# VHH binders against Protein DOG1-like 4 (DOGL4), part 83

Target 1, 232 residues: Protein DOG1-like 4 (DOGL4), of Arabidopsis thaliana (Mouse-ear cress) (q84jc2)
Amino acid sequence: MSKMRNLVEEKFLEFYESWVIQLELYLHQLLIAHNNNTMSETELRHLISKLTTHHKAYYTAKWAAIREDVLAFFGSVWLNPLENACSWLTGWKPSMVFRMVDRLRKSRVVLVEAQVKKLEELRVKTKFDEQKIEREMERYQVAMADRKMVELARLGCHVGGESVMVVEAAVRGLSMGLEKMVKAADCVRLKTLKGILDILTPPQCVEFLAAAATFQVQLRRWGNRRHYVTHS

## First folded at step 9 (VHH)

Design m1 (from n113 with S57L; framework vhh_7aqx_2)
Fold by ESMFold2-Fast, scan of step 9:
Structure m1 (fold): chain B 232 residues (1-232), chain A 123 residues (1-123)
Amino acid sequence: as target 1 above (232 residues)
Amino acid sequence: QVQLQESGGGLVQAGGSLRLSCTTSGSTFSIYAFSWFRQAPGEEREFVGAITRSGGLTDYADSVKGRFTISRDNAKNTFYLQMNSLKTEDTAVYYCAAPYKWILGSTSQYDYWGQGTQVTVSS
């Protein structure tokens, strides 16, 4: 119950609610663009750029917040229980977006063979990067558990200034390690998104981004519908 | 079911102002936002701006930023496009639009469009 931790959570909750509302506004534009081919290629590229900037803004805010309190992201108050249940290392699992890419193969804007090959290569690389991070996180957790246990065992004394300083140092070490792992996971997310957008044409990018945003918005709405959420 | 109807178009002098209205009827529960588009003679439809269902957020095309403003009146089930500092290049048929339903991989028309309202800006 520290004032600092609560402040980080409240600040990011406010940011995230606004960020999702803006995502819904962009989703609306993506759906119109996709359904009726209503925009020129220049306008499609502009819309794709807005979505890319919007996602980068999320990670800018997130990385600032995790630098202050990474643990706020391991039990996010701004996400409903369904969204939290679907989280992998504080966010979406990178490989899941390829299920959305698979649906593009059934669209009227068909993928050419060269695109299919590049997407498959990216899928394999993304899965490899995911597994690498999972192994790194497991090694980190084991090492931190052993280190924490040793330090806590050494502390078996009355609570005083010295004990408090040692515990604070241990907590700082754990937080820095978690911050590094979360940033590594976010880098895989961003590289996967950039990779997909670099392979796809602007109309295909619009369809992909619409699919991704629809899933994110629907998951949030479905979770909120199933669970009552009270606003602070 | 949702229906959209534009009004307020007309002839206006460059530098003048005009306010377009889009009246909505039916359930808007499935609609995330409402948009304005325009189409000049011989050109494809161009995005002008959008507003969330709640009215809390707006987005605009670069060509109209600072000149056009979108707002809502929930009591009248209407949203507006206030056009200021009009230019001759703003001459177009203006449409309000909203997607009703989207299905991944489908290009079926799940959009509500109004009939359009003509805006003519004379020099």
Scores: ipSAE 0.011, ipTM 0.499, lowest interface PAE 9.1, mean pLDDT 80

Design m10 (from n113 with A50V S57V; framework vhh_7aqx_2)
Fold by ESMFold2-Fast, scan of step 9:
Structure m10 (fold): chain B 232 residues (1-232), chain A 123 residues (1-123)
Amino acid sequence: as target 1 above (232 residues)
Amino acid sequence: QVQLQESGGGLVQAGGSLRLSCTTSGSTFSIYAFSWFRQAPGEEREFVGVITRSGGVTDYADSVKGRFTISRDNAKNTFYLQMNSLKTEDTAVYYCAAPYKWILGSTSQYDYWGQGTQVTVSS
């Protein structure tokens, strides 16, 4: 298992480094589009499509990796300590993106009342889905603690090879439950991202995606530097 | 505060080569990509190519793809535009540029531009 765990971590690290480099390239294209007011709606939609495809590729690779070793995603070796500290269930917290949406209200691209209403409805739904997952994770952790107490009592009556089998079964059960929970959280992330992009106009989508990618890239850069800098 | 300065422009014969340099100074902390633009007389500025912060990925305008190459100094203080198989249509003022901000929604005053360097390709 140690060999498989190490292999999964190495493979995903290689994938993630390449994925981040491509994200930086897309971010530059988004910033050119945002600063240059001459791109057609078709060109903007094409760029938005490239970013959504890129994010979907991340989750495709992630779900393949967690099927083999979900624990690799709790304290990931491909993330710096700052990135890991900012994680909620192995990724970004879905409700956090609405802080970026709030910045669009201060931008030159004005949100119309119909968009504001739809975004507020999506924010409430996202918060509800987020809290549901948090409650499920809490129940899972309590159930695992209870199972572990029962299992420790059983192991007190059995020594040697019998205890090894029981421990292995418990670890498999833990991994399966965590995989299901991580996938549920990722589904909320993808649903929230799609929901926002469906509400926004193409110029607003470009501004939103650029803000999100900038935050992700800067968070990584801040964590990798000797000096931590906060920009307000 | 970031400053960009181009060098390496000049007069060159069609089919020739030139290498442009862009030296960066000041805080490059917030810069995630560096790009080259050009402006021919009487025309708008057009995108030429880009290199990401990591130096691992580049992208080019279709008009220069296969002829121009962008590269970066590992010290992160200079990046280059290698121009091969130059055509008269490549005659322009070449600018290096960097988007500056983690916070979006501000004007072009936060985009860093060099002063430009003239490239003239004779027939």
Scores: ipSAE 0.000, ipTM 0.165, lowest interface PAE 18.2, mean pLDDT 77

Design m11 (from n113 with A33S S57F; framework vhh_7aqx_2)
Fold by ESMFold2-Fast, scan of step 9:
Structure m11 (fold): chain B 232 residues (1-232), chain A 123 residues (1-123)
Amino acid sequence: as target 1 above (232 residues)
Amino acid sequence: QVQLQESGGGLVQAGGSLRLSCTTSGSTFSIYSFSWFRQAPGEEREFVGAITRSGGFTDYADSVKGRFTISRDNAKNTFYLQMNSLKTEDTAVYYCAAPYKWILGSTSQYDYWGQGTQVTVSS
């Protein structure tokens, strides 16, 4: 059965497509900066600021949208199946970025001892916060097995009149819990991203952001190519 | 495809104990929790208890809290409901269930259910 798009899904789809196009343009600028040592520290900091502002714009739009319909972010219509399969609580898994930092460190990025220590402290903190969110998610999922979830599932098959208020209350409760979980996960993402950028030098930030944007853009392209090959 | 099968039901006297088992078969990778429900004649299905796939968290209905315990045996793909201090009000058909991952926002979400096992508490 075809899932109907609601207004929140349509609006965020338009936003996300524009946001990704802008990300690709910023990625081009990051790659130029990375491959050439012609930009001043001031110019690099300006480019990094444009990227951080771009990511902040995403979370501003996302949090407004989940206030209206958090379920739109689970199995999102603006993401292809591969992007959805790689999602951890509606976004990237925070600990994954440290594997990216480690790879850059070994290949191109020269880190001083103080940076290595701070990154390891941030890694430990991020993993701790990530596991805390996972445990809260497990408790939420157990609560979904209570009588109200059974009632929601039953009424989804045979929607009645008099029970509408009970269904609406159950749906509101479920949505509020999910909204809280998603925002908590996004806060871990933002703290992790800010933490890494605060530790790295501007050239190292450019390398990190270029790697992150490349992965995000390529994951989208790989997933879209699969769809094309399947339907061509 | 997930299949669930209950066993261990029967007739027991008030104050007695029973242990129900639910065996799972097929792929359970998308299932995050397992639960027990019961249904008395003329009533709707009532939640009894749940356990996460990892076994790290459990949840119980207030009516059975302290008397019933849910547990899992990872090696046997089986989870259990230990029922102690049984009351006549506990008489019902007991079902094991695996609520499909509702959090995915799919319009085709559904629960996996077993066929049920009868528990009768007399006197």
Scores: ipSAE 0.000, ipTM 0.125, lowest interface PAE 18.2, mean pLDDT 78

Design m12 (from n113 with K101E; framework vhh_7aqx_2)
Fold by ESMFold2-Fast, scan of step 9:
Structure m12 (fold): chain B 232 residues (1-232), chain A 123 residues (1-123)
Amino acid sequence: as target 1 above (232 residues)
Amino acid sequence: QVQLQESGGGLVQAGGSLRLSCTTSGSTFSIYAFSWFRQAPGEEREFVGAITRSGGSTDYADSVKGRFTISRDNAKNTFYLQMNSLKTEDTAVYYCAAPYEWILGSTSQYDYWGQGTQVTVSS
């Protein structure tokens, strides 16, 4: 299992580094598109499609990896400490993206009343879905404190055969529960992202995606700078 | 703060090749990638291609895929656009561009643009 986890971590680290470099390239294109009033609607839609496909590729790779080792995603080695500190169930908190949407209301981008209403309805639904997952996580954490788990932990202190197998079986059961919760959280993330993009016009989608990608890239750079300064 | 300067433009026969250079000066640490754009007389600026500063990932417009290649040298201060199998339709002023890093919380955003270099493809 330890060997399997190390292999999953190394493989996903390589994937994620490449994925972030490609995100930086798409962010570059989003920023130029946002600043350029003459870019065609067809070009904007194509760029939005590239970003959507890129995010879908991330979740495809993630779900394959968590099927093998979900624990690798709690305190991920491919994320710096700041990125890990900002994680909610192995990724961004879905309601956080509405902070990016709020920036659109205060910028050059004009949202019509029908869009504002739909975005508010989506925000409420997203927070409701988040709370359902948070209650499930609380139940999971309470189960970790259950008497049976305490007994299994005690048995795990013994070296050898049957006690090791019993502990390993229990850990596998816990991992399956975490995998289900992580996938549920990712489904809320994807539904929220799709919902926002369905409500916004192509220029508004570009500004929203640029804001989201900027935050993601800058958070990584801020965390990496802190690490560098601390070690240097 | 950041300046971009293109060079290498000129007159070339259809089917020929040209290599454009984009030289950067000032701090480029806030720039994620560099793009090439072109603008023919009376037309809007068209995206040609882009390259990341961090990892050498590239992207190209469909109209130039397979004919144009973007690269960077080992000094990391110069980016190139290698143009092969040039067509008369490639005649334009070519610009090197980079967006200023979007500062979280800022409502203002702009791009760094070079002065442009003329490419003329004749029959």
Scores: ipSAE 0.263, ipTM 0.661, lowest interface PAE 4.0, mean pLDDT 81

Design m2 (from n113 with S57Y; framework vhh_7aqx_2)
Fold by ESMFold2-Fast, scan of step 9:
Structure m2 (fold): chain B 232 residues (1-232), chain A 123 residues (1-123)
Amino acid sequence: as target 1 above (232 residues)
Amino acid sequence: QVQLQESGGGLVQAGGSLRLSCTTSGSTFSIYAFSWFRQAPGEEREFVGAITRSGGYTDYADSVKGRFTISRDNAKNTFYLQMNSLKTEDTAVYYCAAPYKWILGSTSQYDYWGQGTQVTVSS
């Protein structure tokens, strides 16, 4: 049988599907803005603000959901197998966004030297934070593969009121640790996005956000059309 | 997909040494650690030790701590279990294993296991 969805999974699935539809709508607006030189700086800033708010809404909903069930975000039912395969700590890998930044260097919108220096400083900081989280993730993985998981497995084999309560407390502790780690990764994501947007001009921000949204939408479409793992 | 192959098992006298090798192929980018387990006849499979993909962190079962050492050779996609001061109680089939993605939610489908290699410690 297929895995039964819990209430957190059902609620977030509904949220995420609506969130992606709205992202596609914003992508169309970003592409029109990018190809249309008639939009004012004020209009571009307003569009950038809509995208920023949209991303903040995602993390607000995600952090509420992981407080209830962080494990729902590992192997998420609202993501296709390709999206799940490309996930790094329940989301995009922070350093990946600099691939979209590199696209700007080849565009007709030229980055000035001061921007290039600030973007390289941000790239270095982002990679440092990313590596720190990766080391923490590896420590968690080893701890789970080792003593704590063996203890939980043995406790789970001894059915009784006290054993059930001890297992539940231990699982809660592990989940709180995972929640903290996922939130730390999300903070690096948000800090990296904000940093890039603060360095770029409004037209460059539009181009960057269009590239990022295009990648996310295309990854979902490719995974939905070309299912790489068949279950039957 | 990931495949694990053990080698280096055999017969050894108590107090002797053996080095087991585990070669990995078709590595999955989601694997964060590699582990050694062992199973003696009529007993449950038990944890022996683990090493992170980076090689920066290791952990060992209390029964082998100070006697066994795990190391990695990234150039050969191989990791090793160096077994020193072997005891008759170390007699078991030794398996290398790699969890796929997150272990807590894993089924047998997400855990990669090798075929196992027999280690027999005499006297």
Scores: ipSAE 0.000, ipTM 0.268, lowest interface PAE 14.5, mean pLDDT 78

Design m3 (from n113 with S57I; framework vhh_7aqx_2)
Fold by ESMFold2-Fast, scan of step 9:
Structure m3 (fold): chain B 232 residues (1-232), chain A 123 residues (1-123)
Amino acid sequence: as target 1 above (232 residues)
Amino acid sequence: QVQLQESGGGLVQAGGSLRLSCTTSGSTFSIYAFSWFRQAPGEEREFVGAITRSGGITDYADSVKGRFTISRDNAKNTFYLQMNSLKTEDTAVYYCAAPYKWILGSTSQYDYWGQGTQVTVSS
């Protein structure tokens, strides 16, 4: 990349590359478990636990990095442009995951009526939480335009220590607001994931996690194989 | 497509070591990782360990962690399972496996499996 990477970007790039390779390894195990019924219920629960721990490790690392530089997560250097274009507040859109759940309705492992009802209840709650965050994002964007951005625009005319300090203070304020909002979105993601896994049986969890991981891995591969075109 | 062939099974005393090999042929472009599974008499098939296509990352079942090691030899299109400190409960038919790339929305999913190799650990 032509852009110079800061330490946060370098550390998270290294983490993310390893994290994705481990996800591909877990996807391999999920696909074999799903296709061949080759695992006991205890083994399936262990595999589901590994995936849950893996996702928690991602958010632990992300929140540590965001504390230092949240802007690194907007237009991330460890993601290709297709992955970045598909992001909603630096990650997957929570309600979209229910499209993976809808896949289960067509599978050999059939959802019972009680599960369908609980999943619909979770979908409604997830959409409500998602919309609350979107409203807060809109409020943040308005506040940014009205105060911090006007201040930054004015500082474009001045050079000196004081203008640097004011710009740094404004950027810190913007970053703190974004950090809070990204963490709120990540909390909705984790609640949604936990909720789905709590409703599903172990074989259904394996199928769901396999679908989700397949989409994530394929999106990355599709983006990496594309050529980027720019227009003058 | 991919074909997998195991070798290296046999009889070994408890506390001993054995190395299994899995040779691969065909295109591995659509394969994410390679794994070992085992099946003891009267039991379900269980996961043993896996290695990424690149060989950079491995994962193991808790029951074998610290005793078994998976490695890859790119020049020979082979990956290995080194089994150390063998226990009688490690007695099983060992299979190497690789899933065919899963296509979302497909009702047909296929995996590549070897024929298996018998490992017997005596007391």
Scores: ipSAE 0.000, ipTM 0.406, lowest interface PAE 12.2, mean pLDDT 79

Design m4 (from n113 with D59Y; framework vhh_7aqx_2)
Fold by ESMFold2-Fast, scan of step 9:
Structure m4 (fold): chain B 232 residues (1-232), chain A 123 residues (1-123)
Amino acid sequence: as target 1 above (232 residues)
Amino acid sequence: QVQLQESGGGLVQAGGSLRLSCTTSGSTFSIYAFSWFRQAPGEEREFVGAITRSGGSTYYADSVKGRFTISRDNAKNTFYLQMNSLKTEDTAVYYCAAPYKWILGSTSQYDYWGQGTQVTVSS
């Protein structure tokens, strides 16, 4: 018996495969709800709650995994190369979801003036939080390149128990900093998602969530084929 | 590239049990899940359940939860649908499929399908 991946990668790969299957099942329910005008507000809110719970389950599992190995989420083995290339700090870029919000303005589901104003305020706040995290990442990259890391790299070239312990302690410190940054980015993602859903009506939420899930599933499909659907 | 073949269908009395098999061939490294669908006369195809490639997780339609179980035997490249407490409403042609994909804004589709196996539940 030999490992091809570490335990964190193995367990999160299995979790993620399951999570995507359930997302596709929920997408099916969202599409049925969109085509069925007989669903009550209570039924729609219950479906929306299932989707929000599903996304929260992803972050619960992710945060448990990054506590063990945050680096597994940079170049993840459970994502194809296209999904990895499109990642911003181990996930989707928060401001990108407003592209899906733009679709709602052009759909049959009409947004009222008060909603448009709140969505614009949320968009601005989201971009601000995003830029704040990008500044944190820039500071992290500078710290990685500073004299401390240069010295750590030099120590890593020498055989010895003392240098090994120093290297391990420094790598753990860097991983903890990276974990906090990833969690901060995930908090912006969850806050943005919750903010949009709080502003939208249940039918608008269903349309938004269907668009988001469709994009995620399509990106995975395109990457797995290595060719675009328009290329046959 | 990937081929699916169902077997194990037949006639069974209500309250009885039946196990369907789906044998896979070809490269499955890009397949993350395998699914069962069914189609009754005059109805559209409906989702029954799914199992991850690893066999670690299963998902079921509400109509079959608690009665049907999906499992996999990696050594035989086969996955199964164990059908218990069968009802006359379970009468349908059962299909295995992999992987599924969503098309923008309309419906779910699957890349690979088997030929189907008939299950008839008599009262």
Scores: ipSAE 0.000, ipTM 0.349, lowest interface PAE 13.6, mean pLDDT 79

Design m5 (from n113 with D59L; framework vhh_7aqx_2)
Fold by ESMFold2-Fast, scan of step 9:
Structure m5 (fold): chain B 232 residues (1-232), chain A 123 residues (1-123)
Amino acid sequence: as target 1 above (232 residues)
Amino acid sequence: QVQLQESGGGLVQAGGSLRLSCTTSGSTFSIYAFSWFRQAPGEEREFVGAITRSGGSTLYADSVKGRFTISRDNAKNTFYLQMNSLKTEDTAVYYCAAPYKWILGSTSQYDYWGQGTQVTVSS
């Protein structure tokens, strides 16, 4: 068990475990499609649509949960220590996905010059969007270090009465700012993912999605294996 | 390395039931799902269903949904395909398959396939 779990943490842990299991099943279908180079374009588009819908479902659930408790997503109890160590603003760092794209250049599915140019333009835009969010996070951290916020947090150590209400209001304000930032980061993630899929052909999309899902699943397994070895 | 072996195939009357087994050997830590495929004479190999390594989630092809069930026995390194309400169109060679090894930052992957087991459904 990890600390005291609130209702949001408990519900999202249950959701996330089911979501990852379904991702593993979709990954299996992607690998089959990748190896069976005989599927029609319609069949490949259907599979890509399933993965896209699955990722959208994750963000729908996440955004509902962060409205209730955004702090649950910083140091998430549903992620192992390795997954948490690799997180950037509650999820994958958008520019890292281009490492998966780099793998496509060395695969059977050759990228044409026009695709390479569009992917490079998207990479630059994604990096720019990341830097904007990082500056916003720095401003948030400076605001948290502000003497007034520190004083309000200090008052909240005294349970009961008006001081508790004042601290609750301040925490809600901070949480709303953080929620906006997390949603901004998630929008960059979704825009980057959609942008890549729009540039790639269906067979290339399958290979890309398989690589991305494999990285996510493998990272979880490596983290879980290391935890078992060190604590068993 | 990982090896997969099917068993339990045979002849069965339409409307009957049959249970296929797939026994795994070797390290399965990198295996995230186990699947069943089938191939009828003159047709392409088609997906039948899958189960995650944990056994917590299953996926079925529309043609078998509600009739076939996949389960796993972790203690025996075996997973099963329970086939109920069999139809003549279910006649095929059934294969179990699993992705074997995935390398971080690579799209390289290797599927391990069993030898196949024949299922014949008579009218």
Scores: ipSAE 0.000, ipTM 0.158, lowest interface PAE 16.7, mean pLDDT 78

Design m6 (from n113 with P99L; framework vhh_7aqx_2)
Fold by ESMFold2-Fast, scan of step 9:
Structure m6 (fold): chain B 232 residues (1-232), chain A 123 residues (1-123)
Amino acid sequence: as target 1 above (232 residues)
Amino acid sequence: QVQLQESGGGLVQAGGSLRLSCTTSGSTFSIYAFSWFRQAPGEEREFVGAITRSGGSTDYADSVKGRFTISRDNAKNTFYLQMNSLKTEDTAVYYCAALYKWILGSTSQYDYWGQGTQVTVSS
């Protein structure tokens, strides 16, 4: 129902706004920890745990929402146009986080050879999983194009209550397929994030998480400014 | 560039209350959050609490949760640390801080700090 769809969008908008505000607070803590370099390993691990729990909360809420309305996540109302333009299957592109890892290699944070090798192996695996999902999405889009052609032809030569049922079944099939692909993409995101954090030391984890959170927060702020200027 | 000015420190008896103020000047647009830290003689500087620039979220160190509250007054460009049920262990120089937004890997990373205000809790 369209009424139920609107409720899902409103509920997730409220959740996401609160989630981003909390992310900004955690980003503040990450940057202070990184700049001061005086926090104990126990304090750093606690901060890293707060961030991982926060990201898990996002995916828990997202998967509940996509079960009800996966299409809400394609062109999301809680994201500005810049955030939507940068999305890959309703979220960040997994391989892009390795650009942030590359910055760690060029900074004063010293990655040992064993870490570099493990990160490169993870990068290759992540790209492989990413490409597999992209091929599945392409096959799905081709199949839906064929179905749309058939339905359009049917509407042209036979119209009535029968056509409504056929269209509804097609839309349900589309939504179920998209839900599976979004969850597959989110699993690659979570595996990539966990993999990086497992390879890095606590100070390196703090720098990585701060880079990721900074990018996310800055992208939202830049997009919001652009939207204001466009509509002013 | 942001400047921070603290006030409200002083001498207070255990179990008492004290409110610290931090007045901000300059552009706060690039600031993510404002925070309070403290440093007792011979100890490391300790995080006390933080509030986002919007005032929508707060965080506290476990040692002060339930006793200290951070708030903001946008009209006065001031944020506050309300300290209740003070203990002798709370004796320290209290600093307010603001984190400037930057890209990781940049050499231009700055936390803006106030000069500190002394809080002394007598037994």
Scores: ipSAE 0.000, ipTM 0.317, lowest interface PAE 12.9, mean pLDDT 79

Design m7 (from n113 with P99Y Y100S; framework vhh_7aqx_2)
Fold by ESMFold2-Fast, scan of step 9:
Structure m7 (fold): chain B 232 residues (1-232), chain A 123 residues (1-123)
Amino acid sequence: as target 1 above (232 residues)
Amino acid sequence: QVQLQESGGGLVQAGGSLRLSCTTSGSTFSIYAFSWFRQAPGEEREFVGAITRSGGSTDYADSVKGRFTISRDNAKNTFYLQMNSLKTEDTAVYYCAAYSKWILGSTSQYDYWGQGTQVTVSS
């Protein structure tokens, strides 16, 4: 029993496989950079730039894809079941990256007081923006359950030329609403990443990006192997 | 367990070419990518290039970009570093490394390394 995939799902699966493999290559470089005490600020900034460009490429591809089929990103075929279970509005939960920031407090490159204060302010702002989007999504889901879904279900019981067209138009309308919310969530993600990188020094940025990439890569590995963290 | 073995090192004249091989044994399902590193006496190990397990993506250090090419031979379970237009500054011990995972909380531990192969470029 194979699942049939639409064109958007096929194209994004191909893109995502390549994108995550390249992320793993960048992670390897980040780990070497972190252990190299002779790497210049210019060299570190070039590596950080590669990572930021890589993440921007992801959102460029994602936003093109969600314009065509936003529903493909809810229960994505290019993600394993664990990755899908851990998704918040089709991606990572913005406040989660501050767990990676907490590792910097234990690193060889200590955060100064001013950085700690700025990071805490950013954490609060990120959580506020995150909760605002959660309230919007909750209102959307309640409205869908109480009205739109009942309307669509009734129309679906009378499938025919005109009924099919009405259902398709209604689904497109709902998809446009979801697209706006997904883009809003992605904007919070990008602002949070930019904010953290703007506060951190280049060596701290390398350590942060390494931690974030490791989390993403390990989550994928865990789900693909269905084993606990102690086994490879 | 994965084992890596380098070969193909040696003495070569500046401007010459050399191809290094990295042969893998064991299960490679857990490997994401292979990398080449080099280390000159008294220096830190530096990144040279990388290739994904599938061979679909490559990356190079700026110092070798355009001169070195990394490739995979799926049939031989082997990865290569083709080094062209060699310079005396390319003299180093070259290591093949495999990236399979990173342990959370460890910022300097890497997965699998070969024993290294010496490359000497004479003027």
Scores: ipSAE 0.000, ipTM 0.184, lowest interface PAE 15.4, mean pLDDT 79

